# VH-VL binders against q58766, part 31

Target 1, 244 residues: q58766
Amino acid sequence: MIIMYAIGIGDNKEEVLKAYEKLKEEGIEVELIDNPKLLVDKLLDGEIDGAVRGSLSSSKVILYLRERIGKFYRASILKNPFTNGIFLLSPVGIDDISEDKNERIKDKIRIIEFASNFLKNYNIKAKVAVLSGGRLGDLGRNKVVDETIYEAEEIVEHFKGNVDIIHNGILIEEYLKDGYNIIIAVDGITGNLIFRCLGLICKIPGYGAVILSDKNVNFIDTSRNANWERYYNAIKFLIGGDFG
Key: E = the ipSAE of ESMFold2; O = the ipSAE of OpenDDE; V2 = 0.75 times the mean of E and O plus 0.25 times the DockQ between their complexes.

## First folded at step 12 (VH-VL; framework fv_dargistotug)

Design w2 (at its last look DockQ between E and O 0.01; V2 from the best seeds 0.00; counts 0 for: pae E 17.5 > 2, placed apart)
Fold by OpenDDE, look of step 13:
Formats: C-alpha cells, structure tokens, sequence
Structure w2 (fold): chain C 244 residues (1-244), chain A 118 residues (1-118), chain B 106 residues (1-106)
C-alpha cells in the first residue's frame, strides 16, 4: 500500500514549493493540489492518507471540511521556547468557537478534552492553562477583561480534579515556562494572534494545527503565510507524528 | 470531611483475582480523579495510574497494563482496582488517592493489603 | 519516565534538629514537585505541593524549595511526630516518586 500525502498550494507558492522540494529530496512524494475542495475530497475519499492545507484559503478549506465532517476544533502544535517539549494552542481560528458565552465555554471544554486525549495518545500528560485577558489583579479594571477572567474560572471549576488545569490570567509566558502544554486562548482571534506572533514573527518551530474531533481526520492546518519549514514539518508530522 | 475508605485485606492464591474498592465521601466523587498507588512490603511508593471519575477513562502506568483494571461505580462514589492472574510479586499495600487539580494527591485511602501466596 | 533521586535514603536526627532532604529530577520539572510523609502502617500524607506550597493543616516547620531539577524539604525543628519516611513526587509528566528518605531518631 502506497502512502500518499498532499499539500495545498495557493498563494505563497515559493514556500510551498520549497517544502515540496525538500520532501522530495528525502524521498517523500507529495501531491500539490491547488483546489480547496479537491484537497478535502481526496482526503476524505481515501485517495490520499493525509493532507496539509498549505497556502490554500482557510475560509475555503476549513469551511468545506466542516461541511463534510461536522464541527471540529484545531490546535496549533508549537515548540515550547522554554522547555524541550511542545504545547497545543487552541482555538486558533476566528470561527472555531462560538461568540456566545455559554457555547464558548462548552467549546473550550471540548477542546481541552480532545487536546488532552490527543496528548495522551502520544504518552504526554496534559497540563492545561487557560488564558484570560488580564492579570488576576486587573479584575475590575475592564469589564471585557473581567468576563474573560470569570470564563476561565468557570472552565477550571468544571474540570476540578479530573484535569490538571490552571488559570492565572494572561501570563502565557509563565504558563509556557512552567511547562503547561495545552494553552487555551480567550477566543479564536486571540489564539490566532498568539500563533502569528510566536510562529510567524518569532519563528518558534511548529507542526501546524491538528484536528480535534471525534472524527479521525489526518489533516494539518497551516497558515497561508507560513515558511517552507512549517509546511515541511506538517508533512513530517503526518508521516511519523514525531515531536522531536 | 473528605474520606477515602478502602476494602479490607485480601489473601489470594497465584492466578486468582482480587478487586479492591475505594469509597469516597465528604465531596462530589465525580469532581476529582482517583489515583492508585502500590507499595510492596518495605518498598517505596509506585504510581499505578489514575481514572477520570467524570468520564471513566483510565490511564495506566507502564508495567500496570493488562492485568490491572480501574473502574467506577459513581452511584456509590466508589473506585475499584481489579488485579487478575495474581502473582506473588503483586503482594503489596494498594492505596487510592484523590487527584488534586494540579495532579497532587491530597487525600489517601487507608490502604488495602493484598497478599498472594501459594 | 522522569526519575527522582532522594538523598539521603536514611537520616538520623534528634528532636530540635534542622533536617534537609533533597530530591533531584532527571530533567526539568518546573515546580511540579510534591512532598509526602508516611508513618509505618499509615497512608502517605501530603505536606507540600507546587514545590513550596504548604498543604493546609501542615505545621509551618515544614517548608519546600527549589525548581527545575533540584528540590529540598526542610524541617526547621524536628519534632517527635516527624520521624517518618518522606517521599518526593513529580507531576510534570506521569507521576513518579522518589525512593524515600527515612528519618530516624538518633
């Protein structure tokens, strides 16, 4: 049985092609697909064993994927700059979780459950840190920030002693320094911004964003503005699931 | 007051099975996971694994897969450890311990001695 | 797996003594370190979590310090009821315990 993978190619072609060539040099054959629906269809129809969004439009690929398999979440896999491990960042898409408070909390709870299970499959103990919009001491300074603090507390209260989980405000640097490996952003916008800052600007190594769902879909979501290494790493992850 | 009360001592022959119970009280059972720890006579503490009391999902430490099974009866706030195909080396005190939100064990059962001898 | 090495394995001390027990981790575990006290025939008792946070009800003569790979449990003034075996535990990964330190009366 021949294992086949694909990378979506839209804009940012030079970086995608560079990843393609590097993979080819290693004897890894990857199909380049410039059609968002075709990429998803080939994956779900079993024509390919794994797919990377590459530089195709998120609004096209992700939405179509949701149409085909239903609701799912994404978690970006990034290397912890303070430790030798990785961490999952979620949500990272603007449409990944609800704008409704109660539904958003449920979404975050589901993310934590899926992410924890994901890490367990790789024999990694989940340590969850929930972000809010300010320091704990900032409570009362801004109503929007206060709401994020309360929401984070509700999530922590939900899990109590069934998940190693903490809320200590907006201090993501402290979370990462302390080795937390599941970071729950306030919302998809916040998560995406964190990813862009750490991954695209600061160039923290990453493997793309995995699908968190009850469906087993071998799909890695990547930024259309990523460098070749991220596309390359995404394929490498699909092949071996190596975080090393 | 939080309490974990375990079942009494067991004497078994090799090849038999044993089921140790851990009954929780003083708190909501399904709010905190339950850990199992083994301590052989005169030896140190050994983590066997834990079970999510809300989902029922168990996690077993290396070396404690196969013959060891964690289970729950939430209706009576009880966690169970079943050991099948008992061996002499399974002779130990087995503890249940409540899972703190950061993973620490803040409350412990009194322990259950399981002796396996021919 | 992360290994914890306690030192010493045995310690003889007198009432009133300052006692220090060390726990070293095979890798960095941040502050995911707990200390337990166990007396003969009894279950372990949590003393300290998060490396330095004293569990409620534990006497203030107990203290914990350290981060990363080296941790210490200190009893400022040993009391008769403190003669026991002490264990460190890491929770950075799947939990593991140190080998224990038995504090005996001199």
Amino acid sequence: as target 1 above (244 residues)
Amino acid sequence: QVQLVQSGSELKKPGASVKVSCKASGYTFTDYGMNWVRQAPGQGLEWMGWINTRTGDPTYAQGFTGRFVFSLDTSVSTAYLQISSLKAEDTAVYYCARHYKWGYFDYWGQGTLVTVSS
Amino acid sequence: DIQLTQSPSFLSASVGDRVTITCRASQGISRYLAWYQQKPGKAPKLLIYAASTLQSGVPSRFSGSGSGTEFTLTISSLQPEDFATYYCQQLYSWPTFGGGTKVEIK
Scores: ipSAE 0.800, ipTM 0.905, lowest interface PAE 0.6, mean pLDDT 95
Fold by ESMFold2, look of step 12:
Structure w2 (fold): chain C 244 residues (1-244), chain A 118 residues (1-118), chain B 106 residues (1-106)
Amino acid sequence: as target 1 above (244 residues)
Amino acid sequence: QVQLVQSGSELKKPGASVKVSCKASGYTFTDYGMNWVRQAPGQGLEWMGWINTRTGDPTYAQGFTGRFVFSLDTSVSTAYLQISSLKAEDTAVYYCARHYKWGYFDYWGQGTLVTVSS
Amino acid sequence: DIQLTQSPSFLSASVGDRVTITCRASQGISRYLAWYQQKPGKAPKLLIYAASTLQSGVPSRFSGSGSGTEFTLTISSLQPEDFATYYCQQLYSWPTFGGGTKVEIK
């Protein structure tokens, strides 16, 4: 086969197998791989064109991936409930960005660059919104909130007219209504909480989490305990299928 | 005072190449991306794509991903459009336009007419 | 791509007339719409951005309105220098232009 994909299979085998069978019905070739190291090695060595972690252990797969490619960030891919497009939410790993203020600004700038390139590969125009902890009129009321606002403004100023980027505070719902498709959370904890609320409680459709790095890694991270539709959708996304 | 000055008109034969220049002044060149827009004789405006002037990373509109190449020389604040394997249908005025806040094109070059005729 | 339909394609008017040009988007684009004026042999000139905000140096007789899918450019009292072709442009996604509205002397 010329184009090959893989899904990791560990626990939760029934749901992974359901996704596999549905993909097979559609003529999509996937390999089921039960070894974390093998999944990553086959992807990076070019034996497969894309991989989904599936139900393999995240600590085994993600740790080994980091060993092979170095520092990376994660972005959750979610369907925008207002526009039928997708948006990337990042960071979503609780420790994806530095606790140090100056380093976390650099982390967010890198995330914006990588996420913009990611969307460009899907012929999607990047529109970036940087979240902060309050509304712009809240300056002076809380020092921690003020810090997040200044941080967001600094990030926006960094890009100027080379990225379509805004900061209008905490108003994620307005960003999504206006079709912003790269949403930068304040930090990894905030991004993770937003994902859990939107994806796990409100059940907004999603495609898993992509790897953001200076290396083009065609990999989607999924929950070990996802339903079959999450694994299926992740493969469909890697193929570059219609997001509508 | 922001100004974009383009190179002069070109008369080319089919199969040749052309390189249009767009020299910027009055602002920090690497702070604002550069768009390219085509207008065939008597026709409307067609966005060709743009280039990030900080990174040099181009984005091409659908239909412009083969023979059209955007490039920069930041040392002289100049953006370039190169068209290879020219066809008669490439006859048009080519504009550069500065990418401003929210992606509007706030300043335009005067245009460069490229005529492709046997 | 998001399609923009301008109406009318051609308009004949007299000096002093109130001129209205419409631009309809194939999907909602919020307020991410610009208007440009182009005279023969010249580059387009930005008139209005964000649907309704006048660019610096543009005469106050020009105004823009609308949001979502329907947008209007209005010239309250047409002047001799306003005979030109007018284009709308959306910036909600990859830029696209309307087909243009040519405004000529009656």
Scores: ipSAE 0.427, ipTM 0.775, lowest interface PAE 3.4, mean pLDDT 91
ESMFold2 (binder alone), look of step 12: mean pLDDT 93; pTM 0.942
OpenDDE, look of step 12: ipSAE 0.661; ipTM 0.867
ESMFold2, look of step 13: ipSAE 0.000; ipTM 0.414
ESMFold2 (binder alone), look of step 13: mean pLDDT 93; pTM 0.942

Design w3 (at its last look DockQ between E and O 0.01; V2 from the best seeds 0.00; counts 0 for: pae E 19.6 > 2, placed apart)
Fold by ESMFold2, look of step 12:
Structure w3 (fold): chain C 244 residues (1-244), chain A 118 residues (1-118), chain B 106 residues (1-106)
Amino acid sequence: as target 1 above (244 residues)
Amino acid sequence: QVQLVQSGSELKKPGASVKVSCKASGYTFTDYGMNWVRQAPGQGLEWMGWINTRTGDPTYAQGFTGRFVFSLDTSVSTAYLQISSLKAEDTAVYYCARHYDWGYFDYWGQGTLVTVSS
Amino acid sequence: DIQLTQSPSFLSASVGDRVTITCRASQGISRYLAWYQQKPGKAPKLLIYAASTLQSGVPSRFSGSGSGTEFTLTISSLQPEDFATYYCQQLYSYPTFGGGTKVEIK
């Protein structure tokens, strides 16, 4: 049984190659794959045990993965800047959830279920915070903000008694200080922007974005233009997932 | 030039089987998946599913998970659709269509008419 | 399953007319919509992908617009060769097609 991993290589080749060489020095076998469909096929066919998108085109890889396994969501795994743990941020793909109000609520419910199960696999108890577009005191000020608040309240009510879940508006910094480890963004655009600010600008350590679905997919989505440490850390996560 | 050439029309009795071929040329066969689309007489287009031409893994649309089998012969760049236990409602034109990176179908075969009559 | 509703199902127009065909999705599909043209006895031909991007070799009188749940295909000046049936297709999830719009030229 040979444990094999792959990193997608497209643009940004120098950073991917730096990660590859560092992993090789540590005795970790990694294949570099420059074909989006081949990367996904080898993973789902079982020819490799885990895959990182690397610098391949997100649209090509993610669209093809969706065609192979159906609907899925993405969650970024980030170090909590206030605690010694991690948190999941989801959705983070700009089109991971529906724009339709009723379907969007169902999508977030599925994300919470899959993310909670993901954390259970690492013996971490889920503590869920649902974001909205404002504070509770902002009700009546803006129709769009009001709708996001009511949507978040509906999601919390759905899980009442079953999951440790809260909604206190837009206050992500307070959720993180209080140790909430599943942060549900308003939508994919909001989640992606939060990730880019925290991970790419402020350089909070992270492991890329995992696939949330009812299928076992050992895949990390990474930015096409990431530094080599992001690609390296993604592979290290796939190997063991040790953090905290 | 990308080209998909399908086998000729078939006339079958109920209960028989048919195997439609789709031969690809002008590109690397295993780089693109192959879709199958059904169009009954006077009706619209119905996606039946697709096959990964590199791995041979098929995906079937709901309603096509039984009597319909997708297969490949990569040595001759050919995809196949096999329909067993033919029924009258299987009478249709069957198209193969190349699966492009965004999932849209950029090249189509000319279609194969399968007629099932008692 | 994501249903696509095309309207009208049938239209009759004169050469030179501006023709608009609508495709409505049962849920949001972002911009993941394609348009196909099918002439009688022939295979469908891709016209537009990603809602608004014209496929290579397609005349510029064809255009697409929309996002989310509502999409349109427009033919700015209908030509005799545009007599065909037009289908929308979503690719947000497992592909589905609209019911088609048959365009007849008087």
Scores: ipSAE 0.000, ipTM 0.418, lowest interface PAE 19.6, mean pLDDT 87
Fold by OpenDDE, look of step 12:
Structure w3 (fold): chain C 244 residues (1-244), chain A 118 residues (1-118), chain B 106 residues (1-106)
Amino acid sequence: as target 1 above (244 residues)
Amino acid sequence: QVQLVQSGSELKKPGASVKVSCKASGYTFTDYGMNWVRQAPGQGLEWMGWINTRTGDPTYAQGFTGRFVFSLDTSVSTAYLQISSLKAEDTAVYYCARHYDWGYFDYWGQGTLVTVSS
Amino acid sequence: DIQLTQSPSFLSASVGDRVTITCRASQGISRYLAWYQQKPGKAPKLLIYAASTLQSGVPSRFSGSGSGTEFTLTISSLQPEDFATYYCQQLYSYPTFGGGTKVEIK
């Protein structure tokens, strides 16, 4: 049985092709697909064993995927620059969680549950850090920041005693230094910005974003502006790679 | 006052099963996970795994899969450890221990001696 | 799995002595370390968590220090009730215990 993978190819073709060629050199067969719906359909229909969004439009691929499999979340897998381990960052999309407070809290709770289970499968203990919009000492300075702090505290209270979870404000650098491996962003915008800064600007290694859902879908979400290594790593992850 | 009270000592034959209970009191049972720790005679502490008391999801340490099962009865604030197909090497004191921040164990049961002998 | 090595395995001391037990981790574990005391026939008792935070009710003669890969438990002045076995525990990954240090009367 031949195992087949696919990478979406839209813009940023040179980087996608570079990844493709590198994988080919290693004997890994990858199909390049330039149609967002076709990529998803082939995956869900079992024609391919795994798919990477590649450089296809997220607004097309992700939305269609949601239409096919229902609600899901995403978590970007990044290497911790301090510990050399990995951490999950979520949410990372603008539409990944609700704007409604109560629903947003529920979404973040589900994300933590899925992400914890994901790490468990790799025999990694979940250590969750919840971000808020400011330092703890900033409470009272800004109503929006205060809301994020209260929301984070509510989430921590929900899991406390059953999950290693912490809220210490906006100090993501401290979270990562201490080895927390699930970072919950305030919202999808914040998460996306964190990813773009760490991944696309600072070039922290990563494996793309995994799907967090009740359904097992071998799909890796990647940025259309990523370098070839990220596309390459995403496929390698699907093949059954570990985090080193 | 937080207390974990375990069931009494057990004497079993090889191949038999045993179920150890750990009843919690003095706090909300489902707010804190429960760990299980094994200590063979004259040996050190060995973490067996833990169970999320809110979700019921168990996690087993390497070497404690298959014959070891964690379960709950939240209605009576009790966690259970079941060991099937008992072996002589299973002879040990088994502890339940409450899961707290970061996962350290702040309260322990008194331990249950399980002796497996032919 | 992260391995913890305690040293010494056995320690003979007298009442009033300063006692130091070390715990070394096979890799960096930040401050994810706890210390327990166990007396014969009794369950372990939590002494210190987060490497250096004293558990409520534990005498102040106990202290913990360290970060990363090397940690120490110190008893500033050993008391008669302190003769016991001490275990370190890492919680950076799924928990593992050190081999223990038995503190005996000299």
Scores: ipSAE 0.802, ipTM 0.901, lowest interface PAE 0.7, mean pLDDT 95
ESMFold2 (binder alone), look of step 12: mean pLDDT 93; pTM 0.947

Design w4 (at its last look DockQ between E and O 0.82; V2 from the best seeds 0.00; counts 0 for: pae E 3.1 > 2)
Fold by OpenDDE, look of step 13:
Structure w4 (fold): chain C 244 residues (1-244), chain A 118 residues (1-118), chain B 106 residues (1-106)
Amino acid sequence: as target 1 above (244 residues)
Amino acid sequence: QVQLVQSGSELKKPGASVKVSCKASGYTFTSYGMNWVRQAPGQGLEWMGWINTRTGDPTYAQGFTGRFVFSLDTSVSTAYLQISSLKAEDTAVYYCARHYNWGYFDYWGQGTLVTVSS
Amino acid sequence: DIQLTQSPSFLSASVGDRVTITCRASQGISRYLAWYQQKPGKAPKLLIYAASTLQSGVPSRFSGSGSGTEFTLTISSLQPEDFATYYCQQLYSWPTFGGGTKVEIK
């Protein structure tokens, strides 16, 4: 049986096509799909073995996928600029976790569990760093920041002793420098901003965002504004699960 | 006071099975993972793997898959190591060690000598 | 797997001596390094974690230093009870131990 993959093509067609051509040069056949629902349906119906959102609308593809398979989280796979390893960044979607504090904490806990299991499957020990909105010394300066600090501490307390986990404020650079490979953002907005800054601006290598769920879905979420390499890497990841 | 108390020494024939217990006290058992370490006579320490005491999910080091099984009985705060199809080379002292943050081992059992001889 | 190489494997010293044990990692492990002491017939005892943090209850004559690939355990003034085997351990990846350093009485 021929294994088939697909990339969604919406805006940013030039970059998607560039990825398509590069893959084709390597003998990898990929179907281009310009319909968000069709991409998801073909994947879930088994017509294709893996799908990359490509440059299709997130609000259309992700929402429809959520309708079909239920709640899931996403973790962006990025290369650590300090250690040459990879790290997972989550959440990275504005609707991925709840706005409610208690539910948000539960969401982050689930993310950590799924992400840890994900890394274990690749024989990687999970090292979790939880972000808050400020330095630890900033406590008391802003109520919103304080809440993020307390939330992070609560999450660390939940996992402490069973997971390598740390909270040291907003110091993501220190987390990455120390080799932490699961970065938990304050929320989806924060995570998305981190991704956009590191991935789209600074151009650190990435493989898209994997689905974290009880469902086994070979779907890679990518930014509609990504370069061809990210689409290419996403397909390569689906094919071999290679982090380079 | 945190304590890990392991079961007594075992003498087994090749091909037999052994189950070593590690009973924890002085702390919340499910809050800290449990590691297993092997030390052959006159040799160094060898990490065998660990078990998440909250989820029950075991992770085995390379070379310790198949015949080695980690399990829990949370009702009695006890972790178990079962070794099946014992071999002479399995002769060693086996330690349980509490999983500290970052994965260091801050508390250890007294060790269980398992001797495998025909 | 990450390999740890301890040196020396054996060390003879006298009470009061300054003792230094080195642990080298095959790759960068940041500060994910611990030191253990083991006496004959006893379980290992945690001395240092996070490369340089002294475990509670451990005498201050013990200290750890280093980051990345080279780490050192130092006993500022060796005491009679310090004659033992010492192991380094990395937790950057799945745990591995060094080969050990036996500190013997001269």
Scores: ipSAE 0.749, ipTM 0.881, lowest interface PAE 0.8, mean pLDDT 95
Fold by ESMFold2, look of step 13:
Formats: sequence, structure tokens, C-alpha cells
Structure w4 (fold): chain C 244 residues (1-244), chain A 118 residues (1-118), chain B 106 residues (1-106)
Amino acid sequence: as target 1 above (244 residues)
Amino acid sequence: QVQLVQSGSELKKPGASVKVSCKASGYTFTSYGMNWVRQAPGQGLEWMGWINTRTGDPTYAQGFTGRFVFSLDTSVSTAYLQISSLKAEDTAVYYCARHYNWGYFDYWGQGTLVTVSS
Amino acid sequence: DIQLTQSPSFLSASVGDRVTITCRASQGISRYLAWYQQKPGKAPKLLIYAASTLQSGVPSRFSGSGSGTEFTLTISSLQPEDFATYYCQQLYSWPTFGGGTKVEIK
């Protein structure tokens, strides 16, 4: 039996090749693909079992992927600094969810459903925390903050007892301490900023960004300028959800 | 007000099948997941898994993949546990239990004794 | 798979006694622990959730404490209706139950 994975190779060739060689030393066969369309087509047509964008251009790969499968969301996979597990942070693309408040709620509901199914596939029980713009005691101080609190409460009520879900305001540190593993940001800007602070500044270990969709896409998005360890870790995660 | 009423006791031979029902009332059935719990005679409680009542998507605990099937009929607010190829070691009381949002089981059915004897 | 170890497995006590049952988890589970009471021939009944919060209608002689890996159920003054088997349950991951503690009349 042959299980095939691929890493996109464009710029930053030295770091991609270093990851490739390390994987090869461990007996893991990976195809290096320098064509964005080919990478996506091979993945979606079932010719490869999983793909990492690698150092290929985001605009070429992600736009073509969107053309092939339609709307999707992205979630960053980060190691929980207080536990031995991981958490998903979503949305992390600045344009992943609607600017319209009512449509934004629908987007978040879909993200929760897809992220919960993603974790279930790895035998991880989903525990969802929905962020808002303030603490619960802040209600009445700011109209925009109040709206985000009401949005979060509506999302929690939607799920009732079919998803383990909570809203305690803006307190992301408490959610992570309590082992919540799906963190729903207020919007794409907020989610992206949280990722940049936690992943890029504080350097919490991460495994890239997964595609959340109803299409079962085994794909990890990585920075084109990443070090070899990011590309290596992304492949290891695709193989079996290895968290180091 | 919330009530889970299970089907009656079953006496079966090895190799047969059984389908246990759990009828819910007093709440919106599709808003709360349903857990199944097994208790063999003189033994403790064993979580078998649960089913999302909105989507019908089941999750089975390790050791309950295969002969155990969870299903729903939302038109009559009823969850089902089907056990095929019954074995003597399947003799137990089977409970349904409502999934509270944080994962606690707040309401339980009365239990259904399934006895498998040759 | 988070293992829960209850101790003792059996407890013999008299009406009026203070009863303490412990539950130890194989890893940290924060406050994600529930306690159930089960009488012979009956379904379990939820007593305590979130380690220390009493379910509605549960007598105040029942209390729970603990966080992380060690948890305790206490009955401050045992009553005749409290002779039962008690189970802990973790909800940090997919649910598991402790082995049970049977409280018998001495």
C-alpha cells in the first residue's frame, strides 16, 4: 500500500528541501510539487492523501482551491500552553466570514460544526468557547461590545446539548486553562490578531492552518517563508495528528 | 417534566438481535444529544457512546464499534440502540441518558434489561 | 482514555456518620467531574456537577470538592436513604466512569 503526501515547492526551496530530506530519513515519502493547480488537483482527485501548501504562492493555491470547492473557513492548529492538547482558532483568515452581523453568526455556526467534526476524526472531544468583545459584566458600556455578547449568546443557545459550548466573554486565557479546544473569534480580524500574538510573537507551537469545509479536504496551509520545521510538522500532523 | 421511557425487558438467544427504544418527552428532542450506558449485572457503569439528535451522527466508545448501532426517529422523539449478534456477555441493563451541554447526564431512562441465554 | 479510580470500593457506615468517597483521575481534568447516586434496580441520579455544584433537589448534606486529579464526595450526616452506590464521571474528554463505591449499612 502507498500513502502519498505532497509539499508545494516554490520560493524558499532550501527550507522545503530540508523538511523533505528529514521526512525521507524517517521513511516518509513526499512528492514535491511546484505547480499550484497540480497540487490542488492531485489532492482533490484523490491521487495524493494530503497536501501542505509549502512555499507556493498563497494567492495561486488558495484561490484555485476556492474555485474547486467553494466557500471554506480556516482554523489555526496551536498547542494549548496550559494542557497537553491542541486547540483550533477560527476564523483566522481576515475575509473568511461575512461582514454582515447575521451572516457572521451563520458562518460561526458552520465553523463550529466543521471544527467539531475535524476533532472527532482524531478522537478528540470538542469543547467550544465563543469569544465576544468584553466581559459579561461589561454589558451596557458599549453598543458594539453589547452586540458581540448577544451574538455569542445566540450561538451558544443554537447548540443546546448537542455541542459542549460556552460563552464567558473575552476571557481566552480561562478557556484555554479549562481545556477548551475550539476557540471562536469575534471575526476574521480578531482571530488573525490572536493567532499572530500567540503563534508568531509568543511562539506557541503550531501545525499550520486547516481547511474547514464539508468537502473533507486534507490540506494544511503554511507560510511560504516558514522554517523547515513548520513544513515537517505539517506533514507529520497530516499523517496521524502527531502533536510532537 | 423531562422524561425518558425505555422499552421493556428482552430475553434473547445468542446470535439474535435486539432494538431498545428510548422515548423522550417534556423537551425539544433534537436540542439534546442522547447517551447510551451499559451496566452488566453487579458491575459499574460503562459509557457506550452518544448520538447527536440534530444530525443523527453517532459516536461510539472504544469497544462498541461494530455490533452496536445508535439511531433516531425524530418524528416520535425516540432514540434506539440496536445490538446484533448477541453474546452472553451482552447481558446487561442498558440506559439512555440525556446529554447536558457540558457533558453531564441530567436525565436517565429507567433502563432496559437485555438477557442473553442459551 | 482517562481512568477514574474510586476509593474505597465498599464502605460500611451507620446512620449519622460522615462519609467520604474519593475519585482520582489519571490526568488533570480541571473541574469536569460529576457524581451520581444509584440505588438497586434504579437508574443513576445526578448529584453534583462541575466537581462541587449541587444538582437541584439534592440535599445539602451532599458536597463535592476537588480539581485537577483528586476529587471528594462527602455526606455530612448519613441518612437511611443514602445507602447506595456512588459513581464519579469525568467529562474532560469522552466520558468515563469510576468503578463505584457501595455504601452499606454496618
Scores: ipSAE 0.470, ipTM 0.788, lowest interface PAE 3.1, mean pLDDT 90
ESMFold2, look of step 12: ipSAE 0.405; ipTM 0.753
ESMFold2 (binder alone), look of step 12: mean pLDDT 93; pTM 0.943
OpenDDE, look of step 12: ipSAE 0.696; ipTM 0.868
ESMFold2 (binder alone), look of step 13: mean pLDDT 93; pTM 0.942

